VH-VL binders against Beta-1,4-galactosyltransferase galt-1 (galt-1). Designs and how they scored, part 7

Target 1, 206 residues: Beta-1,4-galactosyltransferase galt-1 (galt-1), of Caenorhabditis elegans (o16374r189to394)
Amino acid sequence: KMSICVPALFGNGYDAKRIVEFIELNTLQGIEKIYIYTNQKELDGSMKKTLKYYSDNHKITLIDYTLPFREDGVWYHGQLATVTDCLLRNTGITKYTFFNDFDEFFVPVIKSRTLFETISGLFEDPTIGSQRTALKYINAKIKSAPYSLKNIVSEKRIETRFTKCVVRPEMVFEQGIHHTSRVIQDNYKTVSHGGSLLRVYHYKDK
Key: E = the ipSAE of ESMFold2; O = the ipSAE of OpenDDE; V2 = 0.75 times the mean of E and O plus 0.25 times the DockQ between their complexes.

## First folded at step 1 (VH-VL)

Design u03 (from u01 with heavy chain E99Y Y100E D101W F102L W103L G105D Y106A L107F Y109I; framework fv_lumrotatug)
Fold by ESMFold2-Fast, scan of step 1:
Structure u03 (fold): chain C 206 residues (1-206), chain A 120 residues (1-120), chain B 107 residues (1-107)
Amino acid sequence: as target 1 above (206 residues)
Amino acid sequence: QVQLQESGPGLVKPSETLSLTCTVSGGSISSYYIHWLRQPPGKGLEWIGVIYYSGSTDYNPSLKSRVTISKDTSKSQVSLKLSSVTAADTAVYYCARDYEWLLSDAFDIWGQGTLVTVSS
Amino acid sequence: EIVMTQSPPTLSLSPGERVTLSCRASQSVSSYLVWYQQKPGQAPRLLISDASNRATSIPARFSGSGSGTDYTLTISSLQPEDFAVYYCQQYNNWPLTFGQGTKVEIK
């Protein structure tokens, strides 16, 4: 069972069409549960409608997080709090948990492999608790259904300054925004890779 | 073919509650987001509120204290109640369906509209 | 709420003429904009959604364009059945809001 944690959202930074694409593409890849943390007081009606549809159909768990996170410093602390809550919700429940925003997708590099097969290979060593991978920007327009990863056009350059993680929740003690900060036991590993087997696609233009 | 039809009293007295019904035919109200809108004579459109397929609702903040939208799936009907009416509530009232219920709040199917006059 | 302003309020035109209607939002609506046509005594009819996507059965002479705060509806060659009031609507922010309409009338 794979799941995604989407940390705290703020305002109208993401629109309904991006949320639909995010949920549909991740469902296509075998993600069974998506945990979305949002300040529902700040969302527009279209986003609220979309999130409610997917929540009612058991595709997402929508968690209301209404504390004021307008300042940059406060915003980062809010994201860390939601990341921690999501990690705990998945411990003992989910085999692999991804941490990414609505404009980010984890995609296998080898087209003949499923996401689960790719992740299973990356976690072959049972002492690995976290995999960290680099971002690759995409310059794609959001489409209505039908959704397909085949139509994503990506830039050649990889962004290594920022990364996203997939973890075994039961092995992680503290998860950060860009990396795993602490594992449960000293013999557990956090591994970084350059995106040779798994990539994170990130929309460059919102 | 989905059709929407509004019905209710054409005349309501000031301070009373306006009650209208939207009847859905050719489809299930549980499959659609149904909105209520109004248009005062000779003026533009104003959004009142919506009822989702789950039965939850959202209202225009300017009307929220006076508006209730509900549905009865067994009768295929959506109801609008607007309390404490005044002459400013005189308008043609429409019920409408979203164009694409997941992605947009565009209305592809509308009822014919029903004129409600608030007068003593 | 986002305020939608349409201009001009009224246009008097002859069949065959090109028409351009403007819609301006007080804040960016990110192309989440809809155009409707309304004839006297009738409910509005959906013309364009997402700023430029023509609805089913709407003639090719109708086109929409724009981004951010500024949007236009164009009728390339006005037909007799096109005399009506046209409304724009945004759905980027709640509550949903409409412009006051532009009346396109004969002569």
Scores: ipSAE 0.000, ipTM 0.458, lowest interface PAE 14.9, mean pLDDT 78

Design u04 (from u01 with heavy chain D98G E99Y F102S W103S S104G G105Y L107F; framework fv_lumrotatug)
Fold by ESMFold2-Fast, scan of step 1:
Order: C-alpha cells, then structure tokens, then sequence
Structure u04 (fold): chain C 206 residues (1-206), chain A 120 residues (1-120), chain B 107 residues (1-107)
C-alpha cells in the first residue's frame, strides 16, 4: 500500500482548509497512511483542531516533533530528521512512500490510470528504489474542487529545481527533502523523471 | 546525436543589439529547455536565460531589461537578442540543452560557442 | 543571488596525484549542484550532477560529495587529459549561478 510523509511544518502556505483538502484528496487517491509531523509553534488553533480531529478518527498518524528555532537552517535539519523517522516507520509497512508538503500532491498524467497503477508502472524495474518528479505549479486564483482531480488547471512551466520523491522504503538508506541521497544496495537505482507519467502539483504561483 | 550550433556576427558596435541564433539538430527543441550562457575571455560562466518547451522564458535578473530569447520551432532555432551592448558584453556565447525530463537546469549538450566582440 | 565560491583558484599538480576541489555556496543548495570540466577552446562538459551522480561515460576516478553549502570534486588519480578548468553550478535557486572556476594545471 501507499503512504505519505509530511515533514515538520514551517512557515506560511497552509491553513486548516488546505489540511482538510490534502487529507481528503489523498485518501480518495488510495493513500492508506498519512504521517504528519507537527511543530506546535507553527500551528494556529484551527489547524491544531483539524489535525486532532483526523488523528482521533484514525485518518492520519500525527507525530509531535518540536525543535528549538535557530536561523541557521534548523528548518532543513528538522525536515531531514522527520523524513528519516517517517522512512523508518514505513519500512516493511508500506510498498510506496511519498514525501510532499500540504500544498503538494502527486497526480497521474494519464488520467485513466489510478495513482497506484501509475506508481506500480514506474517501479516495474525491481532495482528502482526512488522516483524523483518535477513540480507543476497550480494557479492559486483558480479554485480546484476537492473531489475533482480530472480538471486540474496548472501553469505550462515545469519546475525542475524543486522535485519530490516516491520511494520503496525498504530500498532507501537516506532520504533528502528533494531527492533520495542513498539506497541500501549499490545496484539499486534512483531515477529523476520530468513528469511524463507522474506530476507533483504545487499551489504556489511562480 | 543532438547538436547545437551558435551563429551570428562576431563584431557588434557599442549601443547596438547583439543577435545570435542557436540551431538544434538531432532532436526537437519543443522537447528541451534551451539556455544561453556566456563567458568573457579568461573569465567564468554566466547564465543568461532559458526558453522552455512551451515558449515561456526566464532571464538572469542582471540582464533581464536587455535580453530577449525566442524560438522558431519550424526552423529548429532559438534566438538571443541583447540590447544596448557595451565592452562588458564581449564574451563567448553558448547555447546549451537542459533535458527537462530529468532536471532541465544543468547542461548535458553545449554548442561550440561563438565569440562576440563589442568594439568600435 | 546565491554566490558560488571555488577554492583554490589554481592547482599545479603532477599526473597520478589525488585532486580535491572545493565549492562553497552562500546558502544551502540542497545538493542541486553540478560540476563541469572545460578545456581551452572547448565548451564545458558535464561531469557530475546532484552533487554525486557521475554523468554517462565519465571515468570512475571522478567523484563528487557534499551537502548544504559545502561540496567537493575529487579526482582520485590525475590523468594528463584531466588538466582543465572545473566549474561548479547550483540549480536550487534563481538565477542559476556558477563558481569562478578552479584551474588544474601541470606542475
């Protein structure tokens, strides 16, 4: 089965409504486990209540991860630590694990395929441990319906500077924020893919 | 397989517009990000800008007011125009491919480069 | 915006020696770092992408490492054809930026 790891939350770009949409849309796509790492200092009351609601109803696994703030890159350190923890939680538990933020979601390019069918196809070569895909920005001014993934309106430009990964957890030794850093065996592959079969949509206009 | 070839005048007068063409063969420019870069004699590389498969462009902020990149897919050509040139614009100009399916922002194929001298 | 600083500016070495080239970014580039080799009169050649991923046909003596702001290109045993200028490039942030280059020359 498929799972999502959402690293420690930081900054702007999400609210209670976005969290609801994220959880509901990914559940509709067949994601069975969603691991969300919380930084209590970055959450307002409505966001805390929303996450508690989904955690209490067993729709997500909410993990408390609060670090002292430092301006010298603690955010990246915190995200790497939570990514590592989440990778280990999924090893032996899920077949495919996605690493993305609340304003990002993986969608098949071929609309007649399910997310699981698309991912299974990408990992047909058993030596592939990781797939890295480019971002595609969504115009924030055009509203997308929570239950409609068919008619996503996106910018024509593909953003390859920022990528997100889906991995086989048992094959990955070290996972970064934007790429897989190490695989467990030398013959395992990490593949960079520009979005021909799978895209990551991002609500941030650029 | 894929080849890129720069062409254009080797000498441009100060205050005029520098115009260069990159001709791509062995592949479709609609499948690539095509970048322009330059290198003043004896100096390092500077990124100028990119034209995406869609025809959209992004430019280095330091050159943005003077640079236009465009393409003609029927001729398999990408053009660079740099206005109001000065001696500081003297450089070897390269076009290079970023393969967008893997990253698009580093360069696996380069043209041979064309030297442009800005002088009266 | 991101300034890439390479050191040293010049290395004078003999064939067979181990070479270590440094590239430092003014802020983290998250391993979105590329190394190129440029010989006189030629266009640059891609050596390493994503900090450590060796490009097709590049000899095994070339390796890259590093993360965050600090990156290294290593040539385990310098060959005569390796005398060139080496550039690092980041592609994490706009605009794309290069280091000033390290020249590896014959002693």
Amino acid sequence: as target 1 above (206 residues)
Amino acid sequence: QVQLQESGPGLVKPSETLSLTCTVSGGSISSYYIHWLRQPPGKGLEWIGVIYYSGSTDYNPSLKSRVTISKDTSKSQVSLKLSSVTAADTAVYYCARGYYDSSGYYFDYWGQGTLVTVSS
Amino acid sequence: EIVMTQSPPTLSLSPGERVTLSCRASQSVSSYLVWYQQKPGQAPRLLISDASNRATSIPARFSGSGSGTDYTLTISSLQPEDFAVYYCQQYNNWPLTFGQGTKVEIK
Scores: ipSAE 0.000, ipTM 0.428, lowest interface PAE 18.1, mean pLDDT 76

Design u05 (framework fv_lumrotatug)
Fold by ESMFold2-Fast, scan of step 1:
Structure u05 (fold): chain C 206 residues (1-206), chain A 119 residues (1-119), chain B 107 residues (1-107)
Amino acid sequence: as target 1 above (206 residues)
Amino acid sequence: QVQLQESGPGLVKPSETLSLTCTVSGGSISSYYIHWLRQPPGKGLEWIGVIYYSGSTDYNPSLKSRVTISKDTSKSQVSLKLSSVTAADTAVYYCARDYDLWFGEFDYWGQGTLVTVSS
Amino acid sequence: EIVMTQSPPTLSLSPGERVTLSCRASQSVSSYLVWYQQKPGQAPRLLISDASNRATSIPARFSGSGSGTDYTLTISSLQPEDFAVYYCQQYNNWPLTFGQGTKVEIK
C-alpha cells in the first residue's frame, strides 16, 4: 500500500548501518516497497553488499543510475529523472508514495495510530493528490538494534526548515523533492498541512 | 555554463500576437523548466507561465486564455505567444531557468527584451 | 492567488547603515520564499532562497529570516553596490507571485 522513493544519492554521509536503519524502521511502519536510486560506483563495498542483500530479499528495488556529466547543471537532471521514474513505477501499484532520504522518517504524531491509518486520514478528501509536511531537524541518533519506533522519536530539539511529501502517485503529474509540482487534473489539490498528525524527522546526530 | 537569451520584435500593434523566443545554451532545454516573466516599465514582476522538461505547461490564470508556451528541442528554443495584445502588455519580457528540486527559484535569467505595444 | 506586500516602498540610506526589508504574504508560504536584487537595466539576481539560504557568491552581509506569512531581508552594512530594488517572491502556490518591490536608494 505504501512505498518510498529515495532519489539519487551522492557522496559521503551514509554508511551501511544507516541504510539498514532506514529499511528496517520503515518496514516496521508498514512500508512495503522502497525504491532506491544510486550511482553504485560511488558506494563502498559494505553499502553495495547491504543494498544487494535487501534487493535479493525483495525488500527494496535498487536502481543503478549514472548521471550524464557532459552537460552543465546535469546533477539536477538525474534528480528529476529518478523522481519521475519512481513516480511512474508506483502509478497503479502503490496507494501512497513518500519522497525522503536515508536520514528522514515520516512518523505519526498520534502514537496509537499506524502510519497507514494516519496517511489514510490525511487523504480522506479524494481530491487531495499530495500532502506536504514540515521537516523537523532533531539532535538525536537512531539506536542500534533492536530497531523500533520508540527509538526514532528520542528527540531533544526541533527546528523547521523545509517540507517533504507523500502523494497518491496516480494523481501527480510532476513531483519535486520538496513539493508536488503539478497534479494530473485541475480539480486535484496539494495540501501544505499535516504537521499536527504526521511529521518528518531528519537525524543530525548519527 | 547555462545562458538564456530572449529575442523577438520590439514593437507589436494592438490586437496582434506578441511572439518571443528564448534560446538556451550550455545545457539541454529537455533538462530544465523554463519560465516566462514580464515587468512593465517602473512596475514589479509578473509570472506568465512555465514549460516543464516533459513539454507540459502551466500559465498564470490571469493570462491563460491568451498565452501559449512551446519548445523546439532541436533548436534549443522556448517560445512565448501572447494574443490580442493591448498597451497594458508593454513590458520587458524575461525567460528564466528553474531547476525542479527548487521549483520557482530562478537562478539564471535572460537579459530581458522590451516589447512595446503601440499603433 | 497569494498577494505579496513589501514595505517600505522606498528606503533612503547611506553606505554602512543596516537595512531591513519586510515581505508579508496574504497566507502562509511555508518558507518557500526567494529574494531578488534588481539594478536598473538588468535582470533580477537571486539573493536568498527558502527564506534564509544565501545563493552562491552572495556576500555574507545579506541574510533572510521569517516563516509563515512574515519575512525579512537584512543587509548588515550597506555597500555602494547594494543600492537597487529588492523583490520577494513566493513559490508555495501557483501562480508564482512577487511583491511590488522596495527601492533602496542613496540618501
Scores: ipSAE 0.000, ipTM 0.443, lowest interface PAE 16.8, mean pLDDT 77

Design u06 (framework fv_lumrotatug)
Fold by ESMFold2-Fast, scan of step 1:
Structure u06 (fold): chain C 206 residues (1-206), chain A 122 residues (1-122), chain B 107 residues (1-107)
Amino acid sequence: as target 1 above (206 residues)
Amino acid sequence: QVQLQESGPGLVKPSETLSLTCTVSGGSISSYYIHWLRQPPGKGLEWIGVIYYSGSTDYNPSLKSRVTISKDTSKSQVSLKLSSVTAADTAVYYCARGDYWEYGFYYYMDVWGQGTLVTVSS
Amino acid sequence: EIVMTQSPPTLSLSPGERVTLSCRASQSVSSYLVWYQQKPGQAPRLLISDASNRATSIPARFSGSGSGTDYTLTISSLQPEDFAVYYCQQYNNWPLTFGQGTKVEIK
C-alpha cells in the first residue's frame, strides 16, 4: 500500500505536537507505514516519548540514525543517506512511497477521491517510477473543512527548487531529497505534474 | 449539529475508579478529536486528555498514571476512566470536540457537552 | 507546563462600556491562544481562536489581539448577556493550559 519516508531530523523547529499532527493526518489519508529517521540525541524528552508511543503501538517504524551536527553541505548528505535506506526498506513491500518532512502534506485536489485513488491515477502509465510535485505554502490562520481546500489562503509563491516525490520503490535506484536521481531501468520515467491532481502543502505559521 | 452528552455515576468513593461516558450524536466520533476536561466547583478548567480519530491518546502529565481514554465507534461513545480517586477529583467533567483541517489540528474545543458533576466522598 | 495568568481577576462594569481583558503566558505561545466565555451553570463557549479569529456565531463586538506572551480580549460595547467569566487557553504546548479566569460582573 502506501508509506512515508521522513528523512533524518535535527536542529530546532520540531516538537511533539508536530509529530502527532503528521502521524495522525497521514494515517487518516490511508498511509499504512511511516518510517521516521531520527538522531535520538537531538530530541527532547517529549519528542522521544511521543515517537516511542507511536513505535510501540506499531504506527511508525522509528530508525535511529546518528548524524553529525548540522552544517550546510553535511545536512544534505545526511538526509540523502536516510532516504536511500528508506527506499530500500520499501522495495517489494509498499506500492507507493512518499518522501516529505513533518511540515509537508500531500493532498488530493479532487475532494471526492482518496489519496490512494489520486496516486493510482498518477501512476496509470506502468513505466512511471516517480512523480515530482512542487511545494505550496499555506496560511495557517484559515480553518478549512476536512478534504476541502476552498477556504485556505495559500501564498502565490510556488517553490519549484524544492519538490517532493512519490515513487514506486521497486522502480527507483537512487532517490534524492527533492527529486528522483536515477531509476532502475532506462525505460522507466520520472515525471513532474503541474499540481492538477495532487499538491504538496508546506504548513507554516507566518 | 454535533452534540456531546456526558453520563456516569455522580458519586464515587475514595480509592475507586471514576468512569464516565461521552455520547456523540449528529456526527461520527471517527471525524473528531474528543477531549476530556474538568472544573472543580468555583475553580478554573483543567485539561485531562484527548483521543484522536485514530484511537491514539494524549494525557495531561499530572494525571497520566491514573487516566485512560478509549472509544467505541459502534456505540458512538468515548470513555474516561480515572483510577484511585480522592476528594481533589471532585469536579464537573466535560467532554468536548476538537477539530482538524487537512494541514493540522486544533487543540481547542468548539463544541462542549453540558458537563456532569462527580463528587468523591465516602 | 506553560502557566497562563489573567488580569484583572474581576471587572465591575455597566452596559455600553468598553472591556479589555489581559492574558499572559509564561513563555511564547505563538498566537495559539483561544478565549472562552462561561456563564454560571453552563459549559464554556468558544469566542476567539488563534488569538484574533472570531468564531462563526460570535458578535462583532468581541475581538482578540496579541502575540508572543501577551494577549487581550476586547468587548467594544458591553451588553447585558456578556456578564460572564472569560478564560484564555494556550495550545502551543502540552499539556493544554488555561488562565484562572476574569469575571466580568454588572455594576
Scores: ipSAE 0.000, ipTM 0.479, lowest interface PAE 13.4, mean pLDDT 76

Design u07 (framework fv_lumrotatug)
Fold by ESMFold2-Fast, scan of step 1:
Structure u07 (fold): chain C 206 residues (1-206), chain A 124 residues (1-124), chain B 107 residues (1-107)
Amino acid sequence: as target 1 above (206 residues)
Amino acid sequence: QVQLQESGPGLVKPSETLSLTCTVSGGSISSYYIHWLRQPPGKGLEWIGVIYYSGSTDYNPSLKSRVTISKDTSKSQVSLKLSSVTAADTAVYYCARDLGEYYFGSEDWYFDLWGQGTLVTVSS
Amino acid sequence: EIVMTQSPPTLSLSPGERVTLSCRASQSVSSYLVWYQQKPGQAPRLLISDASNRATSIPARFSGSGSGTDYTLTISSLQPEDFAVYYCQQYNNWPLTFGQGTKVEIK
């Protein structure tokens, strides 16, 4: 009942091993579908094989996306187009949709709770259309696989400026990169969470 | 009482790098997000970029290829470097505080405390 | 990016007059809108956040209203110290963008 929209356009710089970790860890948390936007012609053979494997097994939906013209300053509009398309694909299909990049993971703070249980609790108020969740940075010092499992030391302070959202797709009119820009009805709420029940771990890597 | 103060050369030659420093006193730079903004003479305000508690940065897309923001926590300073300057970069440069609140309900991206500003003229 | 348009560009007024300043966004900013006051030679000063919330120490004569794409700053009775340039800023979308300002000057 949960899906992920990856708002960043997928390009040449991504490591196939980290994409495998992203898909596998989110699948273990109960994510049923991950929407990935990419120009498949630009991908190397290892990445193409990886994405085809998960696409064939119905764990991801690959959407070929070629921006007709990319100029300096248009990256923001390109990401918004991707986010908008993904939001519409999940409306009426998915109960909760997450917006996070390949280096970001939504993780429950209470270890005995599943991701679905945590999200259901956060959306207990039926007028809540969107939950904005704080980032917690993990400094990547170990770059060998399994990358995410080896790099677990995070910064003490929670970042609330470049947050990531989980939404009820049917209640959202416009979704931004870092927050929900507009809900469908005036009485629907967009709520910020300071990381008490749910956190986004952001892996900083080069 | 927290104060922000900009400093740096008031004159920069075309094609050179503009380098400014914002000094934070009365508080820890690790407690807030610090932004840089500019205002050309007689014109409006333009957002340049921000540095977070973590040292991560984000920049205005129009300036991203030329701008770098960094911080030195031991000196309580945030620095701005803007490369390949032209006359169009002549402006008063401000550093400003964003409280960077991490509690439930915060949706804020605005500036409650500003430095006095420093005029940078690009001329030769 | 969201374009913020302020009108009028300049207002020439006398102390005691009511003034209304307009700020329009190219798309909805969902009340994530801030007003700043800038006096000559000074840095901007926060006046109003979230479209209508007065900042600490800001006089009651300043009020903000609006929603969607259209926002208004009202000064109920201009004081001599209120002659300044007023800017609106949206924080619904990145990058952060400002209006071009409305100058409130003495007649």
Scores: ipSAE 0.000, ipTM 0.423, lowest interface PAE 17.6, mean pLDDT 77

Design u08 (framework fv_lumrotatug; at its last look DockQ between E and O 0.05; V2 from the best seeds 0.00; counts 0 for: pae E 10.0 > 2, placed apart)
Fold by OpenDDE, look of step 2:
Structure u08 (fold): chain C 206 residues (1-206), chain A 119 residues (1-119), chain B 107 residues (1-107)
Amino acid sequence: as target 1 above (206 residues)
Amino acid sequence: QVQLQESGPGLVKPSETLSLTCTVSGGSISSYYIHWLRQPPGKGLEWIGVIYYSGSTDYNPSLKSRVTISKDTSKSQVSLKLSSVTAADTAVYYCARELYWDSLEFDYWGQGTLVTVSS
Amino acid sequence: EIVMTQSPPTLSLSPGERVTLSCRASQSVSSYLVWYQQKPGQAPRLLISDASNRATSIPARFSGSGSGTDYTLTISSLQPEDFAVYYCQQYNNWPLTFGQGTKVEIK
């Protein structure tokens, strides 16, 4: 009942081990569908091989996306396009859809609760269509797998601006990178979560 | 208690580089996000930029090409450099600490230092 | 950038009166909005953290409200020490931006 959309894997420079970790950990968290958007021409051999393996085994849905030209900001437009596509693909298919990158993980704060239990609680109000989820940056200086185990130092603050969203896809009309832009009905709500129950951990050398 | 104090020349000639230092006391500078802001006389506030724990920075796009923010952890100081200054850069300059909980707001400010750009 | 517009530019009032200051954003700031108070010759002082929160040691007469693009700072009963310039600031998007300020002065 849960899916992840990984939009616009254009020149992100991820290694194969990071992708493996992302897919495996999210699968363990109960994610059933993982949609990955990428331009095959921009991937190295190891990346292609890894993605193909998981795709062939029906662990992910690999969607080839190509923009007609390369310009400044193309990555942004690519993300919006792929986010929209993924939103529509999940409409009527999954109950909850996450939008995040390979270096970002949605993790429940309360360890005794599963991801699904946590999300169900956050969406207990039937009018809530989107949860804008706060995140913490983890300085991923150690560039070896498993990244989530070797990099544990996070910034003190909780980022509430550049958030990532989990949504009910059937309730969203337009999805942004960090927020839900429009809901499909006026009475639907987009709310923010300050990180008390769910957080996004962003593993980036920043 | 955290204290911030701006220091530097109060007068800068046009086309030169404005250099200011923010000294942070009452805690480690590596534990804070430090921002620079400015306020022209009789006008509102403008955000200049921020330096994060990692040392990475973000700048106002309007000033990005001319601004550099850095820090010296050993001295507990954050530096601001603004190149190619004009009269429009005359302002009271503040360093401020970001409240590093769930919101981006400035809870501690320096007293501010006036920098006048004049030939 | 998000443009923050405050109104009115100046407000002349007497002590004891109710004050309502408006802050409008050019686009939604999702309640990521703070208020500052600034007195002459001083740095701004954090007043309201967001539409529902209050900074430490701020008198109860100050309150913030709003959502989307429209926000309000209210002073239930104006005190002599409240005469100052008030700024709103959004942090929903880079760059951080401030309103032009509302001056509350003695009538």
Scores: ipSAE 0.012, ipTM 0.538, lowest interface PAE 9.2, mean pLDDT 88
Fold by ESMFold2, look of step 2:
Structure u08 (fold): chain C 206 residues (1-206), chain A 119 residues (1-119), chain B 107 residues (1-107)
Amino acid sequence: as target 1 above (206 residues)
Amino acid sequence: QVQLQESGPGLVKPSETLSLTCTVSGGSISSYYIHWLRQPPGKGLEWIGVIYYSGSTDYNPSLKSRVTISKDTSKSQVSLKLSSVTAADTAVYYCARELYWDSLEFDYWGQGTLVTVSS
Amino acid sequence: EIVMTQSPPTLSLSPGERVTLSCRASQSVSSYLVWYQQKPGQAPRLLISDASNRATSIPARFSGSGSGTDYTLTISSLQPEDFAVYYCQQYNNWPLTFGQGTKVEIK
């Protein structure tokens, strides 16, 4: 019913413990499939072993993607390709697809509601193709695993520049990292949610 | 580093098509969305439309029936055509690029070109 | 479409004074709001993103605040180079829309 697209894992930017935490916490929230794009040649042994384990246990789909040369915006151009590929992999298969990085979590605000119940409510209007959700930073004062569970102090301000999306993949023609660029029909909508029901927590290093 | 420059005729007759070109230098147009905007003399800004990486477009509904945005990546150019113009289409026309890809915040603007629609 | 209304249309103030500019949206824009400065004969310049995040190289005297439908740009100590027209823009909903501007004149 729900999947996550992680459009690019940059080699040495994450440790294996954060990946374990990401996969396990999202699985507990009801995410059924996580698509991870990475250049496998550049992964260290611990990362390769961790990703192999989850791939072998059918919890992730690992896609080998060689990042092209990083000249004049190539970094973002490469992410457009992975976002588009992941959107297409989910079209006709997944009801709701999330686009986020390993240090970002979509979290329901109402404690008694599951992630799926929250998303279903936000998409009650059948013409809504995507929801753009504000980011809330979590100060990362504790540097030991489990990283996300131990770092619970949030910022006073909601970050709205670097929003993240959840979409109905069959209704999206072109997806970006922070915004749905185009829906497939004129009567479908892209909307923004201000964070009263769903938030994206970004765990940043101080 | 990155520079945008609008070009085209400054005078267009009513009922004709205005045609402008945005030339991008110092960067790639395939990595970012290019927008067109306009500002009537002494008035505020109006968003005209955007062209995406794929070449697909979105337009302001108020102009959608008359506007076409296209690109030529080999020339690093984005074109604006607005058909059936009237005096109400007299404005300074800008092309603009987003600060970050998909950010919808404009920090890279052309100098603007005045297009006058005269009888 | 979301209508952005700026007030006042014009302000005449002395250097050193504090100025506040209002931008009101016809619907909530959830802090998806940008402020620009435009001087005569120039393209707009990005000042504030996400209602409150100052762009790099923008002086600290510029600050943005607000939520929902009501947003404010503040210049804490007006300098001679701040003479310009200021625009707000929302990016919550298509089409992207701008306020009609507030002209700040230094007298």
Scores: ipSAE 0.006, ipTM 0.553, lowest interface PAE 10.0, mean pLDDT 78
Fold by ESMFold2-Fast, scan of step 1:
Structure u08 (fold): chain C 206 residues (1-206), chain A 119 residues (1-119), chain B 107 residues (1-107)
Amino acid sequence: as target 1 above (206 residues)
Amino acid sequence: QVQLQESGPGLVKPSETLSLTCTVSGGSISSYYIHWLRQPPGKGLEWIGVIYYSGSTDYNPSLKSRVTISKDTSKSQVSLKLSSVTAADTAVYYCARELYWDSLEFDYWGQGTLVTVSS
Amino acid sequence: EIVMTQSPPTLSLSPGERVTLSCRASQSVSSYLVWYQQKPGQAPRLLISDASNRATSIPARFSGSGSGTDYTLTISSLQPEDFAVYYCQQYNNWPLTFGQGTKVEIK
């Protein structure tokens, strides 16, 4: 019922152990498919083996993505293009699609509820097409795996500018990196909840 | 440096269509959202609408029936058309760019162009 | 739409004084709140984003605070170049909406 779109992966900010943790923890939360966009020619052997393992086991859809030659503007174009492609792949297929990076996790605030229960509650109004969720930064003081279990302390302040979304793909016309830009019908809604029911935890490297 | 510059006629007659152009230099419009805003003399700002990277648009519901925003990426220009104008449409019109392509904060603004609606 | 209300409409002060400007939203904007400064004949200038984050090159005397529906812009020691109109804007919901402005003028 639920999927994740991971936009184009640029640089060397993640290792195989962090990607394993990302896939396994999201699978435990009920995520059925994770769409990962990467330039496989630039990955080290450990990363390639890890992504191939999960692709072969139908846990992820691995999409080989090469960046345009021009450097200026490429960051915006690359992430925008992969977000658009991923939205289209999930339209008519997936009930709820999340847009987050490998260092970001959607977590219910009410600990007794599953992720699916929390999302279903947020989308109880059938005219809601998108939920924009505030980020809480976790300072990455500990660099060894398991990364997310060792870096538990979150910053007090909530980041509301660089938010992440969960959407009903069939109701979204244009999706951005941090918000839903347009829904397909005038009566459909994009809603922001300031972290009262659902938060995104961003694990920040120093 | 990125610069935005509005241009168009400073005087428009009631019931006609006002047409303005925003020219962007020093940067591409293909990866940014460009907004139009207006400010009547001595009053506050009103958001008119936006054109997205895809060419799709969204408009303030109060103006939606009268507004069209379009772009020509080859000329780095964004156009605003507002039909059936009245004296209430007299304002300084601004085009503005988002800080990041989906941040909804405006880091660059044009100088503004005054449009007076008068017979 | 979310209605943004600024108070007071006008504030008359002398250089060196502390300035506090209020912005209230008709419903929570979850800190998706921007402050702009506008001088006569000029376009608005970005001061503070995300309720409390100063924009690049903005002096330390400017600070923003608040959450939910209530937000404040503070200028700790007013300088001659700070006399301007200040606007708040929310970007939590479409359409984007602005307050009516607070004019900070010299006594």
Scores: ipSAE 0.006, ipTM 0.545, lowest interface PAE 9.6, mean pLDDT 80
ESMFold2 (binder alone), look of step 2: mean pLDDT 88; pTM 0.906

